# VHH binders against q330m9: the designs that were tried, part 35

Target 1, 357 residues: q330m9
Amino acid sequence: AEQEPKELLEMSTDTERLLEENDLRPLWEVEKDFGNQFGGFEADIWKWEDIQASIDAIERDVPIADLPPGFQRRVAVPVNTGYRNAISNTIYVGVQTVSPGETAPAHRHGANALRFTIDGSEDMKTVVAGEEFPMRDNDLITTPQWEWHDHVNDGDETAAWLDVLDLPLVLDSLNARNTFENHELDRQPVTKSQGYWESQYGRARPFEDTKEDGIPGPFEGNCAATPPYRFSWKDTLQTLRQRAENDDPDPHDGYSLSYVNPATGQPPLFPTMSFRAQLLQEETDPHFHNAVDAYFVIEGEGATHVGDDVLEWSERDIFVIPPDEIHHHDPDGEAILLGMTDRPVFEAFNFYAEAEP
Below, E stands for the ipSAE of ESMFold2; O stands for the ipSAE of OpenDDE; V2 stands for 0.75 times the mean of E and O plus 0.25 times the DockQ between their complexes.

## First folded at step 18 (VHH; framework vhh_7zox_3)

Design t03 (at its last look DockQ between E and O 0.02; V2 from the best seeds 0.00; counts 0 for: pae E 16.0 > 2, placed apart)
Fold by ESMFold2, look of step 18:
Structure t03 (fold): chain B 357 residues (1-357), chain A 124 residues (1-124)
Amino acid sequence: as target 1 above (357 residues)
Amino acid sequence: DVQLVESGGGLVQPGGSLRLSCVASGFTFSTYAMGWVRQAPGKGLEWVSVISSGGSTYYADSVKGRFAISRDNAKNTLYLQMNRLKPEDTAVYYCARTYTYKSGRETTVKFDYAGQGTQVTVSS
């Protein structure tokens, strides 16, 4: 005998009970729910004047000594409505400050991290793996997985920098922990002269490395570890200028440079995130992709069109473009952006996709 | 809701012409690439033509020189002028919102929305 067509299209109450009591769901319900776990990430922009006012208020009201030991860090964190803990579900961006005479105490952790200097000087330093790295404006300094790092302001002005970490990917998207350890000293011992780490990865370097191979700490993986390293703004800008004089711009990114892993000489800088400096001199062509892009405006002003929205930016603004949104940049004259993306995660799985409208 | 409504199909003799239209709604038409995809009887989907948001046109080798794609952004309408039609052009033609997928050095045209289709039959 035949059943009524409506009954064949609907799951019986007995079957619903059996599935529920055994913690099972039919595939069509599961598949329908996929892609909705993190809500709707939105294009957004944080204006520097608002960030600066918030940082200044934090500096006035929250002395670093009043924060718990090991957490003495004043950071203002851009948060997306779709996630609420970071700019996206994979990338964390924060604006951190250290006042004159203060130290952000030494620690290490499993998440990849870097510092992009906003307000620095030669007397403001990030100490990483025994070397003092000066933090000059627009320098990029890696604080890699499981390397001790602290931030020391021996200068006369409050220093500020951009923190960028893959922390949301690790903690929330992968539901893992970020292994974390405080150093017993607030300022780690300085055991290397300046230039030590740079010298390890130049075109002329030690024939044999007396350091142990592998990934620092309790971690294992198939990517070369990212070393402590300072990418000076002077060198980066010089190379961007050479590209603008000699090359054609990329239709979507302008003249760009990748901050490569010094140990391999190749992108990505971290297994989970890529970074680029982008010189824009003209409106770019629209595209969309399944990786998140976040930006810090190094110089200049302009707009980024995201779907029906326009993000109007100027120097030191931070903005984010969610996955799958059609976007392009329209600088007012010339601008330079720091681009940040989780594209390497997608590439590792052969899952990166990009298209033009 | 994204909606794509095709029209202009019909019966035509070999060597004849047809003009397909597609009216779009529910999205900002002018910012998307649009295209035509067809399905011949018993066959899979085959892309026919694409026009970018900027007006650049692309054609499958089988129709190049015979078909002309165009768009009218003011009317949210996509067109396909089909000339010198052959029996092999017999298919259901779908209007689609398209994009160019890049996977390393590979380029593939894909779509995320398509209409109900309009039948084109070329018969002696």
Scores: ipSAE 0.000, ipTM 0.134, lowest interface PAE 16.0, mean pLDDT 84
Fold by OpenDDE, look of step 18:
Structure t03 (fold): chain B 357 residues (1-357), chain A 124 residues (1-124)
Amino acid sequence: as target 1 above (357 residues)
Amino acid sequence: DVQLVESGGGLVQPGGSLRLSCVASGFTFSTYAMGWVRQAPGKGLEWVSVISSGGSTYYADSVKGRFAISRDNAKNTLYLQMNRLKPEDTAVYYCARTYTYKSGRETTVKFDYAGQGTQVTVSS
């Protein structure tokens, strides 16, 4: 009778005690527990209707001024079943709203942030590093680490956008603290004219002979810094359409554009997160990878197959694909997705892996 | 082409047992959830049991404690052990490739392929 492997791994009580007293564990136990620190990370989807209802309720019940300092943001946060603090243990996604006349006060933090505008207007501004960025629909605006940022809605309609941060990576996965600072003012001084930051990273740009470390604040590293930048949806969509008309699709991702770091001209946008616009017209081929994929549905409807699950999505829905799950997309007609991934984290250490079934 | 072929059905007395088998081909069996559905005379389709690709099992309340679903991925075979059979269990049993459809908090179990079915009759 082939002794079940469990019987072979039994240790004496004395051995167990010895290990415990010395904060030691046998390898086979440690290996088993590795990767299981968080509950089951599941494929999941949050419908816009539910998100909207929730954020509206928050808006109704909680004036922004009543929120504690540093957290004067009304945000509905999709949380995964296995990781209840965010959509994943590496990426935070929230839906934030700012009502007419409201201001989310200025602060800065070590975490990288991205805003993707859901409902915007010319009168809705995110102020980053002294420049007022208008938040038009589907604009993507970076809020790099340690840059002062606040949000002001001088319009007549409630503004809504996605907050995407690498908070979980820092706070939970790496068990570190987020460096944070509140500004002395609710609104930071506007010290840059509109278009300033874009002008720093255009085809014609200022050139300094001395390459200074562009990482803001007290941070050090070997990655290129991400500047404050607004990616216009108008321009992005135009480029995406050009690709759909003239190029071949990726079998897994369709027609994709990467939001590149303006400083380098290459992905990733952040050292910890990569973003892409994906136009899907047909069912894609299945694949899997060890990175997390989160999605926001910009346009269209369809479904994503993830393991045994099928996530049925429509416009403004948010869904997430866990690592190592076989998945593919099945759009109903044409759809456009914002893809968010922690792939750069893996690539930075030569840990990224992707394959087909 | 996806194929599901059921076997093991038959006539049994109340309290008896049957074991159904389903052989799958045309797809990577191990990566799919599989299930059994049944259709009794004059009734609609009813889910009986589902097993995920990971081995998690689900049972309808009517069969809990009596039926056991299992799979052998090496043989591309799905099983349903049916014990303590009742006349109410009389139906055509179908093997099905199963998906869990999620739309927000709503979850629905569906199948995209099913076999031809095997007749199970429980009668004295």
Scores: ipSAE 0.425, ipTM 0.734, lowest interface PAE 0.7, mean pLDDT 92
ESMFold2 (binder alone), look of step 18: mean pLDDT 83; pTM 0.827

Design t04 (at its last look DockQ between E and O 0.68; V2 from the best seeds 0.00; counts 0 for: pae E 6.7 > 2)
Fold by ESMFold2, look of step 18:
Structure t04 (fold): chain B 357 residues (1-357), chain A 124 residues (1-124)
Amino acid sequence: as target 1 above (357 residues)
Amino acid sequence: DVQLVESGGGLVQPGGSLRLSCVASGFTFDRYAMGWVRQAPGKGLEWVSVISSGGSTYYADSVKGRFAISRDNAKNTLYLQMNRLKPEDTAVYYCARTYTYKSGSEKTVKFDYAGQGTQVTVSS
């Protein structure tokens, strides 16, 4: 049998002691360890029936009021073997519920977040920056960096939605503490009529000669802030259907739309994460890239080939494609996916790479 | 087109050895799991062994300790070393490109392409 390569150099015990006692390491040990600090991320899938059973158990057993401050949200979190706190080392996905008559109390934080509604109603609202946003099925609602938000269920059925945040990137990779603040009230004051935030980004919209600009809170940056906004499923689906009737599909991604930052009209939605609605009508061509893709199945069923694995998905399943894995989608008929990616981080550093096999 | 071409089968006495080879073309070999499946006379297909794209190996209980799967990614070739052969190993052996299908906690190994097969006969 062949053996692993042996090290070319071996240090004396005295040299090792001197380095260790002075908190130093030789370059060749440090360089060898880079790229191996995290476990291997795996392609994986979380089936809605298993998620549903788990959130039903949490709802039954864990009253929202009994949770600690800052965690007064009942959430089941898909976790990857390679990063045990989230679906990846950059993207956090969770499934949250709020029972009738409950409020997830108002707070704000530095991490970017959005809510994608799974089981909603007109009487289930996310309240963001003074506006009540009804949570209708498959709507995407932003709860941007440092904006007050609370979740209020005045309906008669439990609501459920997908949370997507850049928490792992901010807290673990960038080693920055998430700035967090509880509102003095569980339900923030409603100071805007419904539709206010949407009205700010139409083709006919307010333009003042002097505009207030800035990133909310103590933060600074070179990207326009993402506003509170609701992307209605009705409009999204209508646009996807128009693309399917008039355009050719992308060979890897089908017909897609980007959830753009309404303030710029351009992707990405957040500086750290990009989101797409993707209509798949046929098997796609394989490719691979160094950004992570995560998916929620909005409609339909099918399979995604990822390296050695095939992830068989159906409506409301969640799955993840690790970096550098050859992959393609094979829908059974037609399917619609919500795509989530950390690609914007790679693009900001001129580091994004993509290829076909 | 994806092609898998097996070779190395033949007639051998019990306790003997054979080495099967499978040359692959039409796909990026080193990014796929590969395996061997066999069909004995009058029986269905039986998984023998799988090697992942990363080199991890799996063996059916009936061959564990006697068979060794390996791959040479530079030559796009899959191998099966078969030692201490028994009459019940008599079968047509197929090279296959394999996947692990995941449906939550359930996992199933399947293949999408297989070769034409090579006959292995073990008789005294």
Scores: ipSAE 0.015, ipTM 0.570, lowest interface PAE 6.7, mean pLDDT 88
Fold by OpenDDE, look of step 18:
Structure t04 (fold): chain B 357 residues (1-357), chain A 124 residues (1-124)
Amino acid sequence: as target 1 above (357 residues)
Amino acid sequence: DVQLVESGGGLVQPGGSLRLSCVASGFTFDRYAMGWVRQAPGKGLEWVSVISSGGSTYYADSVKGRFAISRDNAKNTLYLQMNRLKPEDTAVYYCARTYTYKSGSEKTVKFDYAGQGTQVTVSS
């Protein structure tokens, strides 16, 4: 019978007091507690039906105008049991809705944000850095740090999308404050024509030698900035299908496309988060890594084995895989997933690790 | 091939104790949750206890405080210590490799492999 590990080392009361009075701890205690600051991080899944019901309820009960300044967003936030502020301590995922005729007012923040459209239309716009981006279904649109952004729904149906931010990493894991600013107007001025930002990062693009590092606002760093950009699902899916037809799948991730930083042409999309579209046709091989994987089910149904758990997912479900858990996917037929990971954070510091069981 | 072999069952008087063992082979034992299920005469399968790969334990209300599940990963062995046995505990006990299926807030324990079972009879 596995006995609970007995404390092998005991210190005298005097020693304990001495340490406590001086804000000191012995190494073996500290080591034991390291990595356990956020207890109860479990594999989990949020079903769309529940998310939708929750959002509908919020929409019913809370007019957007009655929300606090800066937080005039109706969002259902999946929260992990052990980390109750977000899906993980590094990645925030929310499901946001904007009703017909509503505007989420313009603001900007230091955190990076991504929008993945669940229910969109041509008349639903996210305005980022002066350009109106239409939010069509499954479009992925970046809202880079310190760029003004607002959301406007001029359509006749409620728009819904995923908000994905690195907010937990900054605020909780790094214990920093969020840099935030409200715009003086509810809607920022539209100063760019549609397609402007895309045109800056095409195969043919303006090339100017600049002394600026390209990082917006008061921030400094050594990573390439992420520009405002819309990844159309039409193009993404086409490319994904080409890969499925012509290439070999990754044994763990299936047929995957990375949403690359348009400025560099390489992953990660953000310095803190990487995103990929994954087409699964067969059961994948198990592996584990120290990064978090969060998923949104774009199409299909299936299950993901995570440690002792099996997460049964269907379309528009959200689920998360904790670090270091052995996992693999088992689609029922063909499925397409949006994968979200904090892997770049680890890679930036040579801390990423992946292995097979 | 996955194999689960139960042992330790038998006849015992009410209030008595038994210890069941299950030896697992054919898979990485320490990476799987394991459990015990039982089937009493004329009744369906009932979960008795589960232990996760991490060592977390679950007990059915009917056996809570009387039974203790444990595992020895080095020996690939699952145990069930049964104390204060009651006639109602009479059943075939099966060792099972188990998963927790999650669908939102709904959780269900299932198993993909079970042993041949060992008979436990509690009678005066």
Scores: ipSAE 0.239, ipTM 0.680, lowest interface PAE 1.2, mean pLDDT 92
ESMFold2 (binder alone), look of step 18: mean pLDDT 82; pTM 0.819

Design t05 (at its last look DockQ between E and O 0.83; V2 from the best seeds 0.00; counts 0 for: pae E 7.1 > 2)
Fold by OpenDDE, look of step 18:
Structure t05 (fold): chain B 357 residues (1-357), chain A 124 residues (1-124)
Amino acid sequence: as target 1 above (357 residues)
Amino acid sequence: DVQLVESGGGLVQPGGSLRLSCVASGFTFSTYAMGWVRQAPGKGLEWVSVISSGGSTYYADSVKGRFAISRDNAKNTLYLQMNRLKPEDTAVYYCARTYRYKSGSETTVKFDYAGQGTQVTVSS
């Protein structure tokens, strides 16, 4: 009688006790548990209507001034079923609002952050590293690690944007603490004129032989730092349209533009996260990879097939694709997506893998 | 071309058993959720059971404890074991390629392909 493999793995009670008493586990048990720390990570979608209703309710109920120091941000946070702290265990996405006349006070942290403007205006500004960045619709603005940042709404309409951070990677996946500091002032001093940071990384830029392009703050590493930078949607869209008109689409991602690190001129934007604008016109081909893909729908509507699921999305929806799930997009007409991925984390260690079914 | 071919239907007495089979072709069977739907005379389509690509199973309340859905990916075949059949189970049973549609908090199970169906009649 061919002993079922399960019977072959039975250990005596004494052996089990011995292992337990010494904080040891057999390999076959450990292997089963590896990768299953965050159970229930599923493909999921959050509809804008629900997000908006939620954030409006928060805005109504919670004045920004009543929030705890360091957390004076009103944010609705999409949370995955299996990972209840964020959209994934590597990427945090939140929808933040700032009402007219409000200020989200200045602070800095070790985590990298990105703002993608949903509802913006010329009078809404995120101040980063001493420069006021206007937040126009669909602008993408970096808030690099350890840079002071605050948000000020001097307009007459509520501003809304995506907060995208690598917090889960640091805090949960790597079980580290987030280095954090509040500024002594609610608003940091504006020490740079508008356009300063862009001027540092343009086609014509200051060239100093000793540019200490160092990692800000107490951090060390071997990756290029990400500077404060505003990617204008106007420019991005123009470039994206040029690509759609003149180039061939990727069979999986359509017409894509990467938001490159201005310092290097290459992806990834952050060492931990890559971002892209994707224009879809046709159904894409299925593929899968071990990275997480999160999406914000900038324009259009459609569906994304993920394993057994179909995520039906429309404008301003947020959805996430778990790792290793076969997926493809099916736009209804033309759609533009903001893609967010932890792919760089894998690539940094030669662990990224992608394939077709 | 996607094809689903059902078999195993027939006439049985109440309390009897049948086993339905569905052979799939034209797509990678193992990567899809599959299900059974049925249509009784004068009624609309009703989901009976679904099995995910991962092997998770779902049953309508009316058939829980009596029916068992299973799949053999190597044979591209879906099965429905029906035990303790009742007259109310009389229907045409269809094999269906199944998806779970998600729209926020709303979830709907749909199919894009179904077979020709097999008649199941439970009568004394």
Scores: ipSAE 0.629, ipTM 0.837, lowest interface PAE 0.5, mean pLDDT 93
Fold by ESMFold2, look of step 18:
Structure t05 (fold): chain B 357 residues (1-357), chain A 124 residues (1-124)
Amino acid sequence: as target 1 above (357 residues)
Amino acid sequence: DVQLVESGGGLVQPGGSLRLSCVASGFTFSTYAMGWVRQAPGKGLEWVSVISSGGSTYYADSVKGRFAISRDNAKNTLYLQMNRLKPEDTAVYYCARTYRYKSGSETTVKFDYAGQGTQVTVSS
């Protein structure tokens, strides 16, 4: 049986004016804006051939030196229909290029960032906290909160990589717009030999109480700081293959490795985001969770089912899975994905939920 | 094994009504989009209607306003109410499990399973 519509709440025009005059709104008007502020968050996919054509075009037309003040980076940014600044309301993904002889100038910011190399070389470097980190294909390099970083292409071909940052969370949700600083120099001084940061977290490592082991900059918190660090693809792939040879796959994620914080030996890599490499050899079982998953296809091709949608992907495509959508992956043979998630934020608030249908 | 079994077809006069049913088994019905496709004599398959897992409905222009798709997840059953039937609605109607396939900006509705079909004939 249908219920008759009840009469809508009415306020007098004078009451409405009084509220407006005092910068007040009644709760029942305000509550309608919550949860609908961003429009629809969609499952979506960006194909590498379209990204490649676009970044080649802007590279021809827009040198880094000609960019306006601010970040001064040449980046094509996948944007979700429901959030026009980024792939989601918590995770920013972009494809950055640096042409031969260009420098993306040194700066630092409160947002955490990493670089996943797409087209790199040993002459293309990200410089962070005094060390030059060569960017080789599929290497993952951290440029963590409040550490100076610049990107320098001393090679003869354009480099490209994936940026992943917690910018929407930090800048838009937390309203932290002024946590950014440009360095006086375009290229920071190189004060560490290559390999220094990696050596600090080896099996045999320094153990020192130092004044500089806290959270960098003006920030405070209870999580261990993430150091500058490079995860080489060669080592990562070898470990992933060892797992595939010796272990059973996870029903949802296949053979998975976490990019852990080297200082703790544990996920998450950043307080706000976790990252993983996943080898898929067969169709996975469906599940859903309230954290966002975003993916970059490292190798292979296949499809991901998201609710009623099927996202057809191939190498170097980028795709996103909205919260609470039932999903699973169906690779064509083998595929390797880079997975990205804001799950750590949900866990910090006792808010993470996951289930199978 | 995924199985889709259609019923409810038959002969009706122009302006009449029919209700098609499709009983599904072998998968979790409530989590999939479902739809109807049809094939008229001498023609290819034509998309008719889709209902999402969440209950949103979509219709081809040729049937919009005349047909109504619905589902009963407790009974694993898909329905198509066909009103004001016309001779051009004569076809074999297939129940299908459907997906929206995305490749870049392109979205295509496809199906991976269909039933054996039920004949609908609109004639005097």
Scores: ipSAE 0.016, ipTM 0.543, lowest interface PAE 7.1, mean pLDDT 87
ESMFold2 (binder alone), look of step 18: mean pLDDT 83; pTM 0.818

Design t06 (at its last look DockQ between E and O 0.91; V2 from the best seeds 0.00; counts 0 for: pae E 7.2 > 2)
Fold by ESMFold2, look of step 18:
Order: C-alpha cells, then structure tokens, then sequence
Structure t06 (fold): chain B 357 residues (1-357), chain A 124 residues (1-124)
C-alpha cells in the first residue's frame, strides 16, 4: 500500500541543510505551490449601466490629450477579483471612448487586439495599416500584432467600443515585455481606400506569389499573421439567421460563428484568442473546460449558470467564466453573445480539455 | 424529480446537540450549493448556513461557532451539526438547493427546491 510521502517522511537536519545549501527542495514541498500562484478567478459580471456611468465620469475628467505619451487611451477595465489588471490572466477586456475631435495617437505593439464597436458612427474610425475603418455598432475590427493603429473621432458624438487584447498572457503569464513603438504622427497616413483589406479575402482576389509569408515586426511563429479586417455586423447577423433556419444548434453554445483569420479561412482569429458570435434561442446543456470564456452581450438578456453562481445579464453587459467551472446559458427568448476565449493557447500545447458533468 | 428529505430533528434541552441530515435525489448533488433555512413559530424564513459545491461554508451570525454544515457527495447527503442549542433555535429546519444570483455588485442567495422540513425544539 502506497503511503503519502509528505505525511510519512521526516528529513534530518543534515538532509535539510544539504538541500538548502545546494538550492534544492524536495518535490513534496514544491508541489503544493503549483496551481495556486494566482488568486481564485471568479465568475463575475459588469453591468453596462455601471460601466457607462464610469466611462462618462472618466470622459468628463480625463481628455485623451492630458494622458501621458505612449498609452493615450481612455479605457475602463473590468478586473477580476483574482487578477487586478484584467478580466482574466490571459485576456484583457476594456471599454474605450474617444470624444468628438479627439485622436488616440498611432502606435503599434506585439499584443494582438481587436475592437468591437458599442456606440459608433461613420465618422468614428479605427485606422489600421493605412486604412480607415468606420466603426459601426457591433462591427469587429482587428488591429493585429505590429500594425500601426490610431483612433480618430471626426464626428459629433462620443464613440465607445470594446477592446480585447492578449496583454495579460504576454506580460504577466509569460513574463515578457510587449514590444511597442509610437508613430511619429498622431494620425498615421491614410494610404489605402476603405475596403482595401476586406477585398483581399473570401472571394476573387489578387494572388501574390510570395515565397515567404512574414509575421509583422521582429516576431517569428508558425501561425499565419492576422490581417487588418472588419467583420460587419450586417453580414454576421445574416449568417446567424441562416444558421438558425438551417442547422441544429450546438448543445452548449447555440448557433455559433467563428471570427476566423481571413487569410486562412480558419480559426483562430489570433494565435492566442478565438472569438465567436453565438445566437441562443434556448437553454443550453452544461459543460466545462480548462479555457477561460469571456462574453459581451450583443443583444438580449438572460442568465448564465456558473457553478454555484447565476450571472444575470442584459444587453452590453460583460461577464466571465473561469476555467473548469460547469456552466450553461439560459436566454430569455433569444440573445446574441460575443464569446472570447484563450482556447487557442491550450490547443497549441495539446492541453485543451472539455467535458460534460 | 428533485427531492430533499430531512431527518434528525427532535426535542433537546438547552446546551444539547443535534445532527440534521438531508438526503438528496434527482440531480447531480456534487455540483450544487446546498443550505439550511429555518422558520421559527410565527416568523419568516431565516437563512442558517450554506455550503458551496467546493465545500466553502457560510453561517448566519446567530449560529456561527455553534453550527457546522458539511456534505458527503458520495452519499448525496447534507448535514448540519448543531451544538450548544438555545431555545431561540427552535424552528422547522429545511434543506435547500441554493444559488448565488449576481447582478453586478448585488448578490442574493436563493433556493429553487426545499424539503418538507424537520422540527427542532429546544426546551427545558
């Protein structure tokens, strides 16, 4: 019969001294630290009315021009109790605003980012890699790794959108530095007509016989680079409705669409994060997995059961499901969610696991 | 069909002890938070204690230090050990399946099912 080593073994002071002198520790003393490095991430929810009140206060008090150079962005950041900087240890979500006449200056960085428009207009633009992308409600626009981007509001209303980045993964979990560069101009030159990047994918398109598909900047890797791209809400919603008319829903996720990398036609959108639009018309079946899920409510209301908790959500709320929590969704009528996950990281290591209770 | 069946109540003198049991069926017991609620004569329901699916415990101030909630997931059974009982503890005790509802910063513990109850009477 095998006994538990840490309860049976008593080490002599000579053995303890020998270990300490050589910077060694027995496994059973080291083992209890693993899996307990971060505080417990909790299922949690941020209601839009609270977010709205907070971003209105920040907008009133903090013009973008008054922020220090480098990160001149006005953002309210949902933070998990178990992690002070973000919604999880791998995914950062924020709600950014740009007032009329303001510019968030051009920069580029190694972290992957996208913008999901909450309150937009034709005159509010994210400018990426030389193209102006108007930000219409519920559009998803990529600002990928090492591409120049700035945000300019030439309209007459404040714009707001959701930022989603892999900053916590890079900075905290991998303990790496985010490579960053300011552009010499606050507004990068516009060198592409609107629609240029979209026209390169998903239909008849230019073929360039390039022998090397480079990853922008100083980076190397085995995933295709994500291009600048806009996924229009009009097309996304139309496709969700077609799925609902013609397909069976997934028992856990409803009718889902993946925001795929346009260059490959395959998930994930970024090497580190996947995104989906989910149309829910009925209560889903419970499951759990070791990846984080974060959600933004695009339309509708309902509840999500997460272990012992029930998160009650409505339009524009943000909520998070920690790893390994049994969960399911219960929409009131129908709802549409934007799902965000670090699942691609786990898949890259052959570590993704999912089960039903 | 969810069923919760309480037992272990009775008559006890002040300072005495009782152990309540609740056998659950019709759901996956180990994945749910469970709790005890009581109703004294002529009064409303009062939360007594809750134990999460992971084993974290919570107690009303009136019973903290005297009562201990526990669960045995292999037996689908919830327990309440009641020590140093007082006449004020006289009530019908109900076993409940519980949830914590969160709406932003607001949290409310609710139950969707409760048993028929077991009477606890503390009297000289």
Amino acid sequence: as target 1 above (357 residues)
Amino acid sequence: DVQLVESGGGLVQPGGSLRLSCVASGFTFSTYSMGWVRQAPGKGLEWVSVISSSGSTYYADSVKGRFAISRDNAKNTLYLQMNRLKPEDTAVYYCARTYTYKSGSEKTVKFDYAGQGTQVTVSS
Scores: ipSAE 0.014, ipTM 0.574, lowest interface PAE 7.2, mean pLDDT 87
Fold by OpenDDE, look of step 18:
Structure t06 (fold): chain B 357 residues (1-357), chain A 124 residues (1-124)
Amino acid sequence: as target 1 above (357 residues)
Amino acid sequence: DVQLVESGGGLVQPGGSLRLSCVASGFTFSTYSMGWVRQAPGKGLEWVSVISSSGSTYYADSVKGRFAISRDNAKNTLYLQMNRLKPEDTAVYYCARTYTYKSGSEKTVKFDYAGQGTQVTVSS
């Protein structure tokens, strides 16, 4: 009778006690538990209708001024079943709203943030590092670490956008604290004219030896800093269409554009997160990788196969693909997705892996 | 070509037991969720049980505690152990390749392939 492997791993009570008393564990137990600190990640999807209903309810019930300092943000947060604090243990996604006349007060933090505008207007501004950025629909705006930022809605309609941060990576996965500071004012001083930050990283840019291209704040590292920057959807879409018309699609991702770090001209946008616009016209081929993929549906409808699950998505839906799950996309017609991934974290340490089934 | 071939059905008395088998071919069996559906005379299709690729199981309330679904990936075979059979369990049982469709909080199990079925009759 082939002794079940379990019988071979039995230790005496004395041995178990000895290990426990000395804060030691046998390798086979540790190996089994590695990667299981968080509940099992599942492929999940959040429908816009539900998100919208939720955020509207929050807006109704909670005036922004009544929120505690530092958290004066109304945000509906998709949470994974296995990780109840965010969409994944590396990426935070939230849907934030700011009502007409409201201000989300100025603060800064060590975490990197990105805003993707869902419902915007010229009168909705995110102020970052002294510049007012208009938030037009589908604009992507960076809020780099330790840069002052606030949000002001001087329009007549409620503004909505995605907050994407690397908070879970820092706070939970790395078990660190987020460096945070509130500004003394609700609104930071506007010290830069519109277009200033873009002008620093254009094709024609100041080339002064004194460019403080350093990492903002008290932080140190070996990665290029991400500057404050607004990616216009108009320009992004135009480029994406050009690619769809002239280039071949990736078999897994379709026609993709990476939001590159303006400072380097290359991905990733942040050291911890990469973003891409993906245009899908046909069913893609299955693959899997150890990075997390989160998606926001910019346009269109379709489904994503993830292991045993099929995620049926439509416009403004959010969905997430867990690591190591075989997946592919099946758009119904043409669809455009915002892809968000923690791939850079893995690449930074030579840990990224991707394969086909 | 995807093929699912059921076996193990038959006539049994109430309280009896049967074990159904389904042999799969034409796809990577281990990577798919599998299930059993049944159709009783004059009734529509009813889900009986599902087992995910990871081994998670689901049972209809009507069979919970009596039926057990399992799989052997090395043999590309799905099983359904049916105990304490009742006359109301009489049906054609189909093996099916299954998916869980998710739309927010809504979940629906569907199948894209099913076998030809095996007859299970529970009668005194």
Scores: ipSAE 0.651, ipTM 0.828, lowest interface PAE 0.5, mean pLDDT 93
ESMFold2 (binder alone), look of step 18: mean pLDDT 83; pTM 0.830

